# Designs tried in a protein design chat: miniprotein binders against q56419. Part 196

Target 1, 326 residues: q56419
Amino acid sequence: MEGRTLEEVQEEVFKRHGVLVPKKELEDLAKALEEAGLLLTEKVEARLKEEEEKLKRERPMRLAGLSYPEGEREARAFLEAFRASYPGEGEEARVLLMPHLEPSRVPEVYGAALAALEKTPPPERIYLVGVAHRPLKEKAAALPVPFQTPFGPALPDLPALQALDALLPFELFNTPLAFREEHSLELPLFFLKGRFPEARVLPLLVARRSPELGEALKVVLRDFPGLLVLAVDLSHVGPRFGDTPLTRTLAEEARRRDLGFLERLAEGEPEAALAFLGANPTRIDGVEVVASLLPLLRERKGKVLAHRLDLEAPTLSAVGAGTLVL

## First folded at step 14 (miniprotein)

Design ih45
Fold by ESMFold2-Fast, scan of step 14:
Structure ih45 (fold): chain B 326 residues (1-326), chain A 108 residues (1-108)
Amino acid sequence: as target 1 above (326 residues)
Amino acid sequence: GDLIERLEELAEEVIRYLKEHGEEELAREIEEQIKDIIEALKSGDTESAIEILTELAETIARVLHRLGAPEELVQKVAILIFDVAKALGMSPRQIYEIAKRFAEAIER
């Protein structure tokens, strides 16, 4: 990006000043462009540092008015409409797997998650594990600040977060900027806060498999009991994700892979679930999350409440979503 | 700020709230314990400072919970306590112990 940054600065200076320079002045222009490039880099770095400092205080809503209503009353009605979209009964969850894609695309799947939350006693805290869509400095990260929602701020469980940090071989609070725009936490949190307004939250992101995270969480959950939520999407198929255009056969294959994965998790066999998918982690969004949390998923049986493969007709692509209680 | 400044901020927040809620005796006890931590640190007795902080963290959490303190204050106090613990160089095991005792004290 350094070379391209310099070329962009060259173009910007030319556009602003309209100057053509004789050969003998090329060195002076090159120095001025290099200096301008350094100033632009410094400005970008200062802006990022300012945003990072803001995230030490709170995490504001980014998707309010887009993926969910901004006002509390409208947000409550929206949440209840999703619950109503699922005709089945929920099951009590100790571990909940739910999606993080756009809720309006899979309302019955989010409705199933809400049904499970209705059968679940209010937890003291929620361990919300999402997928990092931006690079992390370590395999996993957390942000120990209030996350704003239409239902009020979801407050961090500071003692539980500090206990988790103490058990990890890396700094847990390592990449605040990765949380600035992270829908894998924001979208599930909307529903979780709406159902459990008093629960504190541990907002966690996984970028790469971290067995040490799973081992630490097993210890922390024993001393700091709570609801474990895996906020993960399932199959990603079609051109938008680097695959061939979606056909009926490919959609059926994606549904079979999603259900085979979820059914093995429901039998308390997470290693078998991972093996079923094979070596391609890009087929399912949650592979690195499940691989990190093996100690929490082994021998824990449950039930698949809902599954849907959401079709994106303009791109001939699809994303799988499911609700699993353990 | 320095470690002593964070301890003084912790004292100010907790003592102000306790006095506003008629807990003059508890305010004095907590002020004395924080002074004991500062004196231990000035004498190089970090182990005594750690022991007093561990007990103080649980006591503060319990008292704030009993008085129904606003969650914003509980959060601020927790931040200050863990900042102090880390600045004292407490081990992971010692930090875990403070976290567990604090959480048990504020349990709903």
Scores: ipSAE 0.769, ipTM 0.918, lowest interface PAE 1.3, mean pLDDT 88

Design ih46
Fold by ESMFold2-Fast, scan of step 14:
Structure ih46 (fold): chain B 326 residues (1-326), chain A 108 residues (1-108)
Amino acid sequence: as target 1 above (326 residues)
Amino acid sequence: GDLIERLEELAEEVIRYLKEHGEEELAREIEEQIKDIIEALKSGDTESAIEILTELAETIARVLHRLGAPEELVQKVAILIFDVAKALGMSPRQIYEIAKRFALAIER
């Protein structure tokens, strides 16, 4: 009823359903809905403040028992099964691009990431850059608390996070609630913590292009060296994503788009990678991450270890995933 | 006010741990440096307070790392140090310097 009078509502109901609802009943209904909405708003706000306060101490597991096992022993066996799904040896990573979609959908892609981590010396810290699936108050955010995993808590690198915050034109720790349920951090972190249990983490989310984040990270990485991880899914195609039903031709186009993007990144040409995608920036969820991190990706050559376009047959939709080492 | 309370909390956490690990002389030195920060603040000499805090943050980090302090304590001390730094109105450059010195001191 926003901007509608009760008389207009009464007239519309009569025209559509041939029923004249007394004005008093409409007034009573509007008041009841307003009061219910107010009570729900107060209840929701109180609950969100409570959740935000809890997030000041730790970030609990949300996907344990669903996407990965809760127990440490079972989690290690699960992680080893993903490594076994990839027949390659891997390569050392200074920058790792890996997916964040459900691991069981693309086990060989996560296996390739694990292979790369096996060839990588244990870093002092991991810069884990994911994609915000909920609104952020700023272009990017971080949460400086332990993130629980089956392998123990992934501890925040508080000095490096504070150094990063100091260089940014906005408050880095600006939206704690965005981290409450965020699979783009939780799923890669499961694999990273399993491989590098001693590494501290900078859990970062990007919502919109932030060149200032990339420039700040270039400075921070010089003084606080670590492994940079871009947790990025590739093509999102089909009706589930507001697109036409997937055909063989469209699937082949998506694979070519994904590989063309990754291959240009592997040549140290991230601007060329973005240009190759053309006018469809929302179809690859990592485009805003890559655009933010340009200074860290330029002139860094590497190799695409794996790629898969995972088909959701019931919806005729697909999501691309890849592992890239730079 | 709150700033002095945060400095006292920092002192209590660090000094208790050092005394429990036989570092009586170092505990006394850190206690005196924190008192020097508080005195500088009371006299309106924020610049001296900032200089002392910067050196103290590195010293505390180095000592806790040398003694093999639990990560939970290192995390708590880092939080208190950065809370104090921000309450002092330290510039981004000054906060970055503290962060760099602290991180180097606790490096594995």
Scores: ipSAE 0.806, ipTM 0.928, lowest interface PAE 1.0, mean pLDDT 89

Design ih47
Fold by ESMFold2-Fast, scan of step 14:
Structure ih47 (fold): chain B 326 residues (1-326), chain A 108 residues (1-108)
Amino acid sequence: as target 1 above (326 residues)
Amino acid sequence: GDLIERLEELAEEVIRYLKEHGEEELAREIEEQIKDIIEALKSGDTESAIEILTELAETIARVLHRLGAPEELVQKVAILIFDVAKALGMSPRQIYEIAKRFARALER
């Protein structure tokens, strides 16, 4: 076993079961386990390389039939049902903050995002910035391939992606496998592609604060104008997220934290929004995205269209979701 | 090796598309520019090829947009242009300039 010699393993077996296992049998077992481990490692590496090669051509749907309908007609009806869940009118967005959690949990929040998109002129391209749920080799990454949706493929804006790559101090296309299973891009993209079928997309993931990404995007957006979408969830509260079980008081605190954060962003004060969250560890997964995109969010005023703290009763946990237009 | 083969295959596809849409003279011009770029990649004499690629990128984007070319063809052209730019050792600034010119030529 890990951290033990063959002699120690032999002694332990003898003490527990009164059986002396010859050293050769232990050596043969250790060799067989090592050979099996090597073959498993080779098989895993071969499959990962195969998946990575496939991702160089396209990114297939992973959540179709689960989080949204697979067929185009059914997907369109699904999208319209979400719009209908929001009773208000939208506002035109140059920057849209929307969630990426399971849509059925917060239909009115996604409905608010759809209302905003309804008021927004079709962009040439969408800068879709999500949160990495898997490690990236760099602070941020992009995948320059078509992303499949029920509405057809969302095509990459290759010139804008190459322009962005050229301005960054690291390789932008650094971790294709991180995009294989990434709901922070796939779920918002379903709604964005349904509303703007002709728009090209820059699918971007942020793992850690990258001020250089924000500075580069400010330059790129000037020459390659488009809609900036921050696909982020808000408070994560409760045992599922390493926190105490949700109480009414903790839920109220999370709601006030989310709204205070969003309202400060709406005032064009993203540094104040980050400061409002305090020095304590933040459980808002959008913090690293907002911190990276400061140059794009300063002095841009807007409106919070919707907010919900969605309760997951079985785990006594909750996730905040909001829609903000700037 | 492989990049040159990919470039030759895409060039053949683009030239065929242009000829099928009445752009015989432009097809000849583009074919010669691509041959010059291939020769530069083989010989390592890249300075002239960088200038040629920069102008070719804008020209091909403009004509494909004017002809209403399939988006799949436009995507293939973009991929090869940036792969060639990197193989020629173009600076980040030069790559950014190509990207900007290419994108603007495709806008409505």
Scores: ipSAE 0.810, ipTM 0.923, lowest interface PAE 0.9, mean pLDDT 88

Design ih48
Fold by ESMFold2-Fast, scan of step 14:
Structure ih48 (fold): chain B 326 residues (1-326), chain A 108 residues (1-108)
Amino acid sequence: as target 1 above (326 residues)
Amino acid sequence: GDLIERLEELAEEVIRYLKEHGEEELAREIEEQIKDIIEALKSGDTESAIEILTELAETIARVLHRLGAPEELVQKVAILIFDVAKALGMSPRQIYEIAKRFARAVER
């Protein structure tokens, strides 16, 4: 009934049912529908408030039983199978770039990340930087609560999160509901918690480039040393992402752009990596994270351990994934 | 009321744990420092409240770490300390200093 007059409603009822409904009865119906609309709005608001209150205590698993096993024993076997999928040895990481897409699609890429974690001394804390898939009130956000995993809760590093908040020109702990369902944090965290069960975590989301986040993190990492993890996917190509159906040429361009981006990061040249992409025509979602974290990536040389462009045949689309250690 | 309620909750959690672990003298000292913060706030002396909280935060962190307190308790205490610090209107620099001192005290 939104935007409809009572006379229009009366006409429609007459045409469909052959009954002329008195105006008073339509007025009563309109009031009842408006009241039902208000009740639905109240229920939606109450549900969102309830979920926000739950997020003040903990962030529950959302992808357990779907993207990874629910039980600890099964989760451990799953993690070891991914490690086994990568034939190489890792390299120690102070900065790790890893994907956040469905792990089963790129097992060797996650295996390479696990190999790097095996060579890395256990950190006191992990700065886990993902990509916001829902709007944030600010350019970036964090949620300072335990994140549940099959290996037990990943506990927040509250002092480091508060130190970071203190240096930012915006409230870091904004938009709790954006964390309710966020695979760019949940999927990498599964692997990180499995390898470093004692490490505390700073779960961070970037929605838009925030140079102030990178400057603040540079200061915080000096006083609160830890492992920096960029949980980002690379090229997104095909109709699912607004392109034409995937062709050999488009796939080759996506691979060249992914590898060119990663190789420049590996040389410690993040500005060159961004310049190489230009307007980002293949939609590498790591761009906003890298642009935010420039001070942390400059002059850090490293190695690309793995790269894959994963084909999603039903949609003729593809997503790039890679593992980079710095 | 929120600020005093947070301070009372902080006192209850820390003092109970210390008494349960035979640290009655430390429990008394921490209780007295929290009371001093509350009295400073009642008298409008926010500067003294900030100074006491800054010292107290590090002391609590160090004591809980030394006694091997459960990480869940350390997390709850940290939340209460930073809630109090923000409610006191502490500057970003002051909050950063508390965070740094607390983290060093609970380092594994």
Scores: ipSAE 0.777, ipTM 0.913, lowest interface PAE 1.2, mean pLDDT 89

Design ih49
Fold by ESMFold2-Fast, scan of step 14:
Structure ih49 (fold): chain B 326 residues (1-326), chain A 108 residues (1-108)
Amino acid sequence: as target 1 above (326 residues)
Amino acid sequence: GDLIERLEELAEEVIRYLKEHGEEELAREIEEQIKDIIEALKSGDTESAIEILTELAETIARVLHRLGAPEELVQKVAILIFDVAKALGMSPRQIYEIAKRFARAFER
């Protein structure tokens, strides 16, 4: 009823259905709908506050039994199966780029990440940088609580998180609710915790490019050394993402852009990787993370271990995934 | 008020663990340092409270690491230390220093 008077509503109903609804009945109905809306809003607000309070203590698993097994034994076998999906040996990582796409869709890509982790000495902490799928109050956020996994809780590196917060021009712990359902952290964390069970974690989300985050992390990583993980997917193409149905030409363009982006990062040229994409027409979600972390990626050479453009036949769409070690 | 309660919680957690592991003398020393922080705060000497907390944070971290304390206790103690630091109005530089000293104890 927005933009309509009660008289206009009354006239339109009469014109279509031949029924004259008394103005008082419309007024009473509008009041009842407004009252119901206020009550619903109060209930929603109370529930969100309750959920936010729970997140101050821990972050529970959301994808257990769906994307990975709930039990520790089954979860371990699951990791072994993914490792077996990649025939290569991997390489040591100081920086690891890995996907956050549903693992069963790209098992060889997650297998490549596991191969890299096998060659990497156990870090004391992991800087896990994902992509926000919900709005953040600031350009980036973190949640300083244990994240539950089938391998036990991934504990926050509280000193390193507080050090990072101290260097930022905004409150780092600004949007707890954004972490309630966040697969860009949960899915990579499953693999990272399985490989490095004793490592503490800095769970970080980027919503928009934050050069201040990259500058602060450069300082923090010097005093709090650890493994930097960029948990990002690559091209998103097809109707599910606003394109026409996937064609061979669109799929080839997506592969070309994914690989060109990753190869330039592997050369230690993150600005060249961003420039190569231009306006990001295939919607690589790693762009905002890479743009935020430029100081950490420059002059670090490495290797692309795996790439796959996963085809989603029911929607005629595709998502790119890759593993890069620097 | 609340700040004193956080300091008392910190004392209870650390002292209980140390006494359960035969470290009566260290428990007494840490208890005394926490009392010194509380007394400094009651007298309005926030600067002394900050200096003592900074040293205490490293001492607690070092002792917990040496004794192989459960990670859940280490996490709880870290939360209490940073809650106290922020309640004291410590600057970003001072908070960074506490974070670095706490972490340094576990690198060994």
Scores: ipSAE 0.745, ipTM 0.891, lowest interface PAE 1.2, mean pLDDT 89

Design ih5
Fold by ESMFold2-Fast, scan of step 14:
Structure ih5 (fold): chain B 326 residues (1-326), chain A 108 residues (1-108)
Amino acid sequence: as target 1 above (326 residues)
Amino acid sequence: GDLIERLEELAEEVIRYLKEHGEEELAREIEEQIKDIIEALKSGDTESAIEILTELAETIARVLHRLGAPERLVQKVAILIFDVAKALGMSPRQIYEIAKRFARAIER
């Protein structure tokens, strides 16, 4: 604290309690608070370092028992129930766009993703691209460790991850802590591991658009073929996201925005999809992922299997979710 | 240094598994190749060490895949190989090549 601050504290105590606290006592308190703050910072840093070290060996489940069952049998039944929520047969995917929103809110959307996976031959590996909800040291990151699931650990494709790292102008394995609590990877991975238990995974996070990532992935996917999964949610509307309360008009606008985006991707026109959003206000977190992966999405045609705008009535807000096969 | 310790750890993991599965001749061949890498490093011949490692990585991957080795061992071996490759100062192109050859060898 400054001397001016100490004098203000002294005056406040006098007005409230009629007691004049000596300046030295206030100085001692300020130093004690500073030392306590430094000790707390040191303890937080030590804990983060410990957690980072643990992440060098494995990534534990964080949402088991909350978003999906922790037991394998219950998890299998849960996955089958989600599949049953979608009446279609799906289509083979080389690229799959699916949500990372809480699954129970959009079961038919996850069911559509499962239907597509049923029609897809088991891949050697899955390129799982999610959205960073915590800062990354670089535009993108990966964590090359087993990710625990109720179906057993999803093992990293270490050769493919190393190949990708070699092609990038930055260290790919740059922010392990960003993966400690990351639902954009954990929730899709639950479904992907349940369907393809033998597939290895490249767990990737995008924080900001990285053309370098898309160019590198184009090369890596040619030599290390696999299923590309974009785990992204669509429109975020309402007060929870800084908007006015959701109205019928705003909900229809959000649905139109989501579908226009997905349909342009389905035509193999990702630049047109991004331009469409630029002409219409949006908070689609998938924009940075799509912008990064342009080389992988161009001229690849497909189909929108499902879309839902899920209402949060208490907050008058909504989040869009969709399943797209390319 | 740490690089030689990683190579020794790689040798121990692979040779133990091969001997446990009756592959004494392959164990000796792989042990000899790893010794050749260590010899090249001690003589300052990093280029030869890189060439031998690239061939060895594919050989180990192929043998482990053929024998149906558990994924935990394949993962451990891959970690050791890439740790060694980076410690050797392999270029991005060289690391990419070793990764490609290893992945092809363990393909299902």
Scores: ipSAE 0.850, ipTM 0.942, lowest interface PAE 0.8, mean pLDDT 90

Design ih50
Fold by ESMFold2-Fast, scan of step 14:
Structure ih50 (fold): chain B 326 residues (1-326), chain A 108 residues (1-108)
Amino acid sequence: as target 1 above (326 residues)
Amino acid sequence: GDLIERLEELAEEVIRYLKEHGEEELAREIEEQIKDIIEALKSGDTESAIEILTELAETIARVLHRLGAPEELVQKVAILIFDVAKALGMSPRQIYEIAKRFARAYER
């Protein structure tokens, strides 16, 4: 604090309460608040450094007992129940788009993803691309450590991650703390590890459009073949997301927008899918992921297996979720 | 300093596992290759060190795969190899090549 600010505080207290606080007492208070602030900052920094050190060894489960069961047996039953919620057959996936929304809200959509994984030969590795919900130092990041799951640790594909890092104009392993609490990776990973327990994983987060990531991944996937998974949710509508309350018309527009986007991706036209969203205003969180991965999505035709707009009545809001195989 | 310590840690991890599985001769060969890397570095011959490391990485991956080594060991060995590669100042192309050769040798 500067002395001018203290004099302004003294004057404000006098005007509101008719009490003149001596300047020395305000100076002592300001010094005590500054010292307390420094101690709080130091403690926060020490805690973040400790968490970062822990993340050098492993990424622990954060949503076990909340979004999925902690025990392996219960987790297996949970996964099979989700598969059973989808009455259709899957299609083989080279690229899978699946949600990262709370699974219990869209069980048939996760069930469709599981159906696709049943038709897919076990991959050597999975490129799991999620959406950063916390700031990254770069446009994208990865964390090269085991991710704990009820089915055992999902091991990082260290050679493929290092190959990817070598091709990028920025440090890939740039923001470990962003992975401490990241449901866009943890929730899809639960299902992927349950279906492909032997597959290694490249856990990737996209914060902003990175064409260089897509170009690098195109090269890496050729030399390190694997399943590409885009873990993205679709439309976000309503007050929970800063919009007006959901109406039947807005819900129908969101469903049409989601399906129009997915159908264009299914035709192997990701630029057309992005242009469609640009022409039809949307808050799809997967836009930056799709825009980054254009080279991997072009001319790959596939099928939309499921779509649901999940309604959250208390907030008059909704989130779209879908399963697409390419 | 740190680079040589990482090479020594790599040697300890791999050689211990090989000896525990009756591969005494291969353990001696790998130990000698790591010593050759350290000697090349001490003499300022970084190019030879890089060449030996690239071949060693593939050899270690192949042997650990053949012996069915635990994933924890494979992960630790890979971390050490890439730490050494980066400390050596290997180019992106050279690091990519090590990664490709390691992965192919260990692919299941």
Scores: ipSAE 0.798, ipTM 0.921, lowest interface PAE 1.1, mean pLDDT 89

Design ih51
Fold by ESMFold2-Fast, scan of step 14:
Structure ih51 (fold): chain B 326 residues (1-326), chain A 108 residues (1-108)
Amino acid sequence: as target 1 above (326 residues)
Amino acid sequence: GDLIERLEELAEEVIRYLKEHGEEELAREIEEQIKDIIEALKSGDTESAIEILTELAETIARVLHRLGAPEELVQKVAILIFDVAKALGMSPRQIYEIAKRFARAWER
């Protein structure tokens, strides 16, 4: 009942440009555009299948030479510079919350994470939980392949990943393409691999809250002990995120929300942390991760080591980042 | 077809490494266990194949750890073991058990 017909298109062109385009030519053009669209779709689909096949073998670096140095020697110096940016000694972590935004924007926060890792005994494996920035077929996913870093490949903990998959009501290895361009794993992994070169990793992405993931991880961590890392950013404020331009008041509110959230997690009260955000609404990308991992966060007390709200110019927007040890 | 090919690839990788490190008796034992899995599968005895694979996974992990095998080999062996387990139609509980036994043996 509603829609543009070829006759309506022909009439509109005549009214605007004084040219009568024969209906036959419009039909031929529409058909050619449809065929071109189908060919473009086929080429895109073929490229995606090719990338998916590559991801069955390894996950290459995407941010080397951009967010961190490509060479091992330069990468090591870079890591040391970030550690030096934080004046404290850190605290031992069984659970570490760290950011995944561009490291150069919040060097003290990444430095605090490194300080905590220095006080932490080398784990056999790292459960690295990031945030999906691309759609997943399920609520969560993992990619069981080596992730390349300047310090050598971070090898997957295949037994622990298979154990986790076995406990889940969905296929864990469900969306390889979501891992092709995923900074929430790549950026924390650079720091984790530099500090713990022998640790195997479980690279996990959360798209939506999955209580099943948290319950399964609670079981898996008992049999496959390791360091749990939540790679999450905090408040997202300003026009880029649907808010008004950043003001001093909005920035203060964001800092208060971030710290209130982190402080409740540090008290071992993750449900209270989520309820606090519900009462003080702001976009924190860690919400779905924390909501998924409740059984792993309850009754674990710790300390907020660092927090920063970083301004994103030119959008008058800001992203919060913090380091929390539990 | 593919399942038997995976088992043969598993045998080749492990036995080659063991023989290169003077473990001829263990190589023979592992070769025999893999042959037992293949024969059980050919006779339709999937239950015996599952039992043997579960023991084999722990044995391989323990031996490779003791010999200080390179991480690349351990990764390849683990992939083959879990591919075989899935192809055998092992339950989630059985797969979890293999994973736990493999990891614990590797820790030592």
Scores: ipSAE 0.755, ipTM 0.900, lowest interface PAE 1.2, mean pLDDT 88

Design ih52
Fold by ESMFold2-Fast, scan of step 14:
Structure ih52 (fold): chain B 326 residues (1-326), chain A 108 residues (1-108)
Amino acid sequence: as target 1 above (326 residues)
Amino acid sequence: GDLIERLEELAEEVIRYLKEHGEEELAREIEEQIKDIIEALKSGDTESAIEILTELAETIARVLHRLGAPEELVQKVAILIFDVAKALGMSPRQIYEIAKRFARARER
């Protein structure tokens, strides 16, 4: 009923059903709908509180059987197939940028990430930074619980998470429900846990530019060294993302934009990478993450191992994905 | 209260594991440190409780690491330690120090 008068509702019912409803009956109906709405709100709130309480103990798999196999044996074979999709040897990573879109769409890109992880000594902990696909109460958030995977639970690095929380001007553990369904963490974590089964994790989400997060992480990484993983997708083009239908020219522009961004990051120039995107920085998924983590990316040189623009023909849309080691 | 109950749960978990691994002297040391924290709290000496907890966190982390304790036990112990720290009203700086000491004692 928001934005409608009782008179407008009465007119609409008359036009559709040829019945003139007395104003009092409409008032009674509006009251009944309001009461039903309050009951639905209470039920939704109770359900959300219950889900939030469950998330205080563990984060269950949501994409098992859909994006990756549920069984450990099948999950191992799945990883081996992705690694085989990339013909290269990889490079050691101190910082790894990898995608979070559906793995089957860009197997060579995930294979390149696996190749880099093969060359990387096992870290004590992984700082896994993804992109929030649901609103956060603050600019960033973390969830300090075990994340289930087919390879067993990825355990949180509780001391490092508490150290990070202590340095931030906001509560780090501020939006547990945002983690209930979050593929930007779940999909990279599947690959990271398969390669580093003993590493603890800091599962972090960035919703908006958080310079204080980058400043705090620089301090925490010095005292709690580990592998920094940026789980971000690149260009989003086409009608699925509110853009014009994909053409060969637009696809070439997206590829050039992705590679120009990644290559500038590989030179240790993250400000130049952001500037390269020009007038439309929101076309790349990782902008908020890179902008938040500037202190961790400056003067770190590395290599772009892979890049793909995943073409979705039915929607004339595409998503870019890449693997970068620093 | 809840704080003392969490300290007692911390003691039970750590001492049980140490005794199961023949570390009776370390179990006694940790039990005594936890008793000292409880006594300091009962006397209103929160500052002493904080100091002892900070040292205890490092000691527990070092011992559990040396014995190759399961990560599930280390997780439970860490949760109890940070719950106690927050219940004591420790500052962000003090919490960071506990986190740092706990992690350093566990480094490989």
Scores: ipSAE 0.732, ipTM 0.881, lowest interface PAE 1.2, mean pLDDT 88

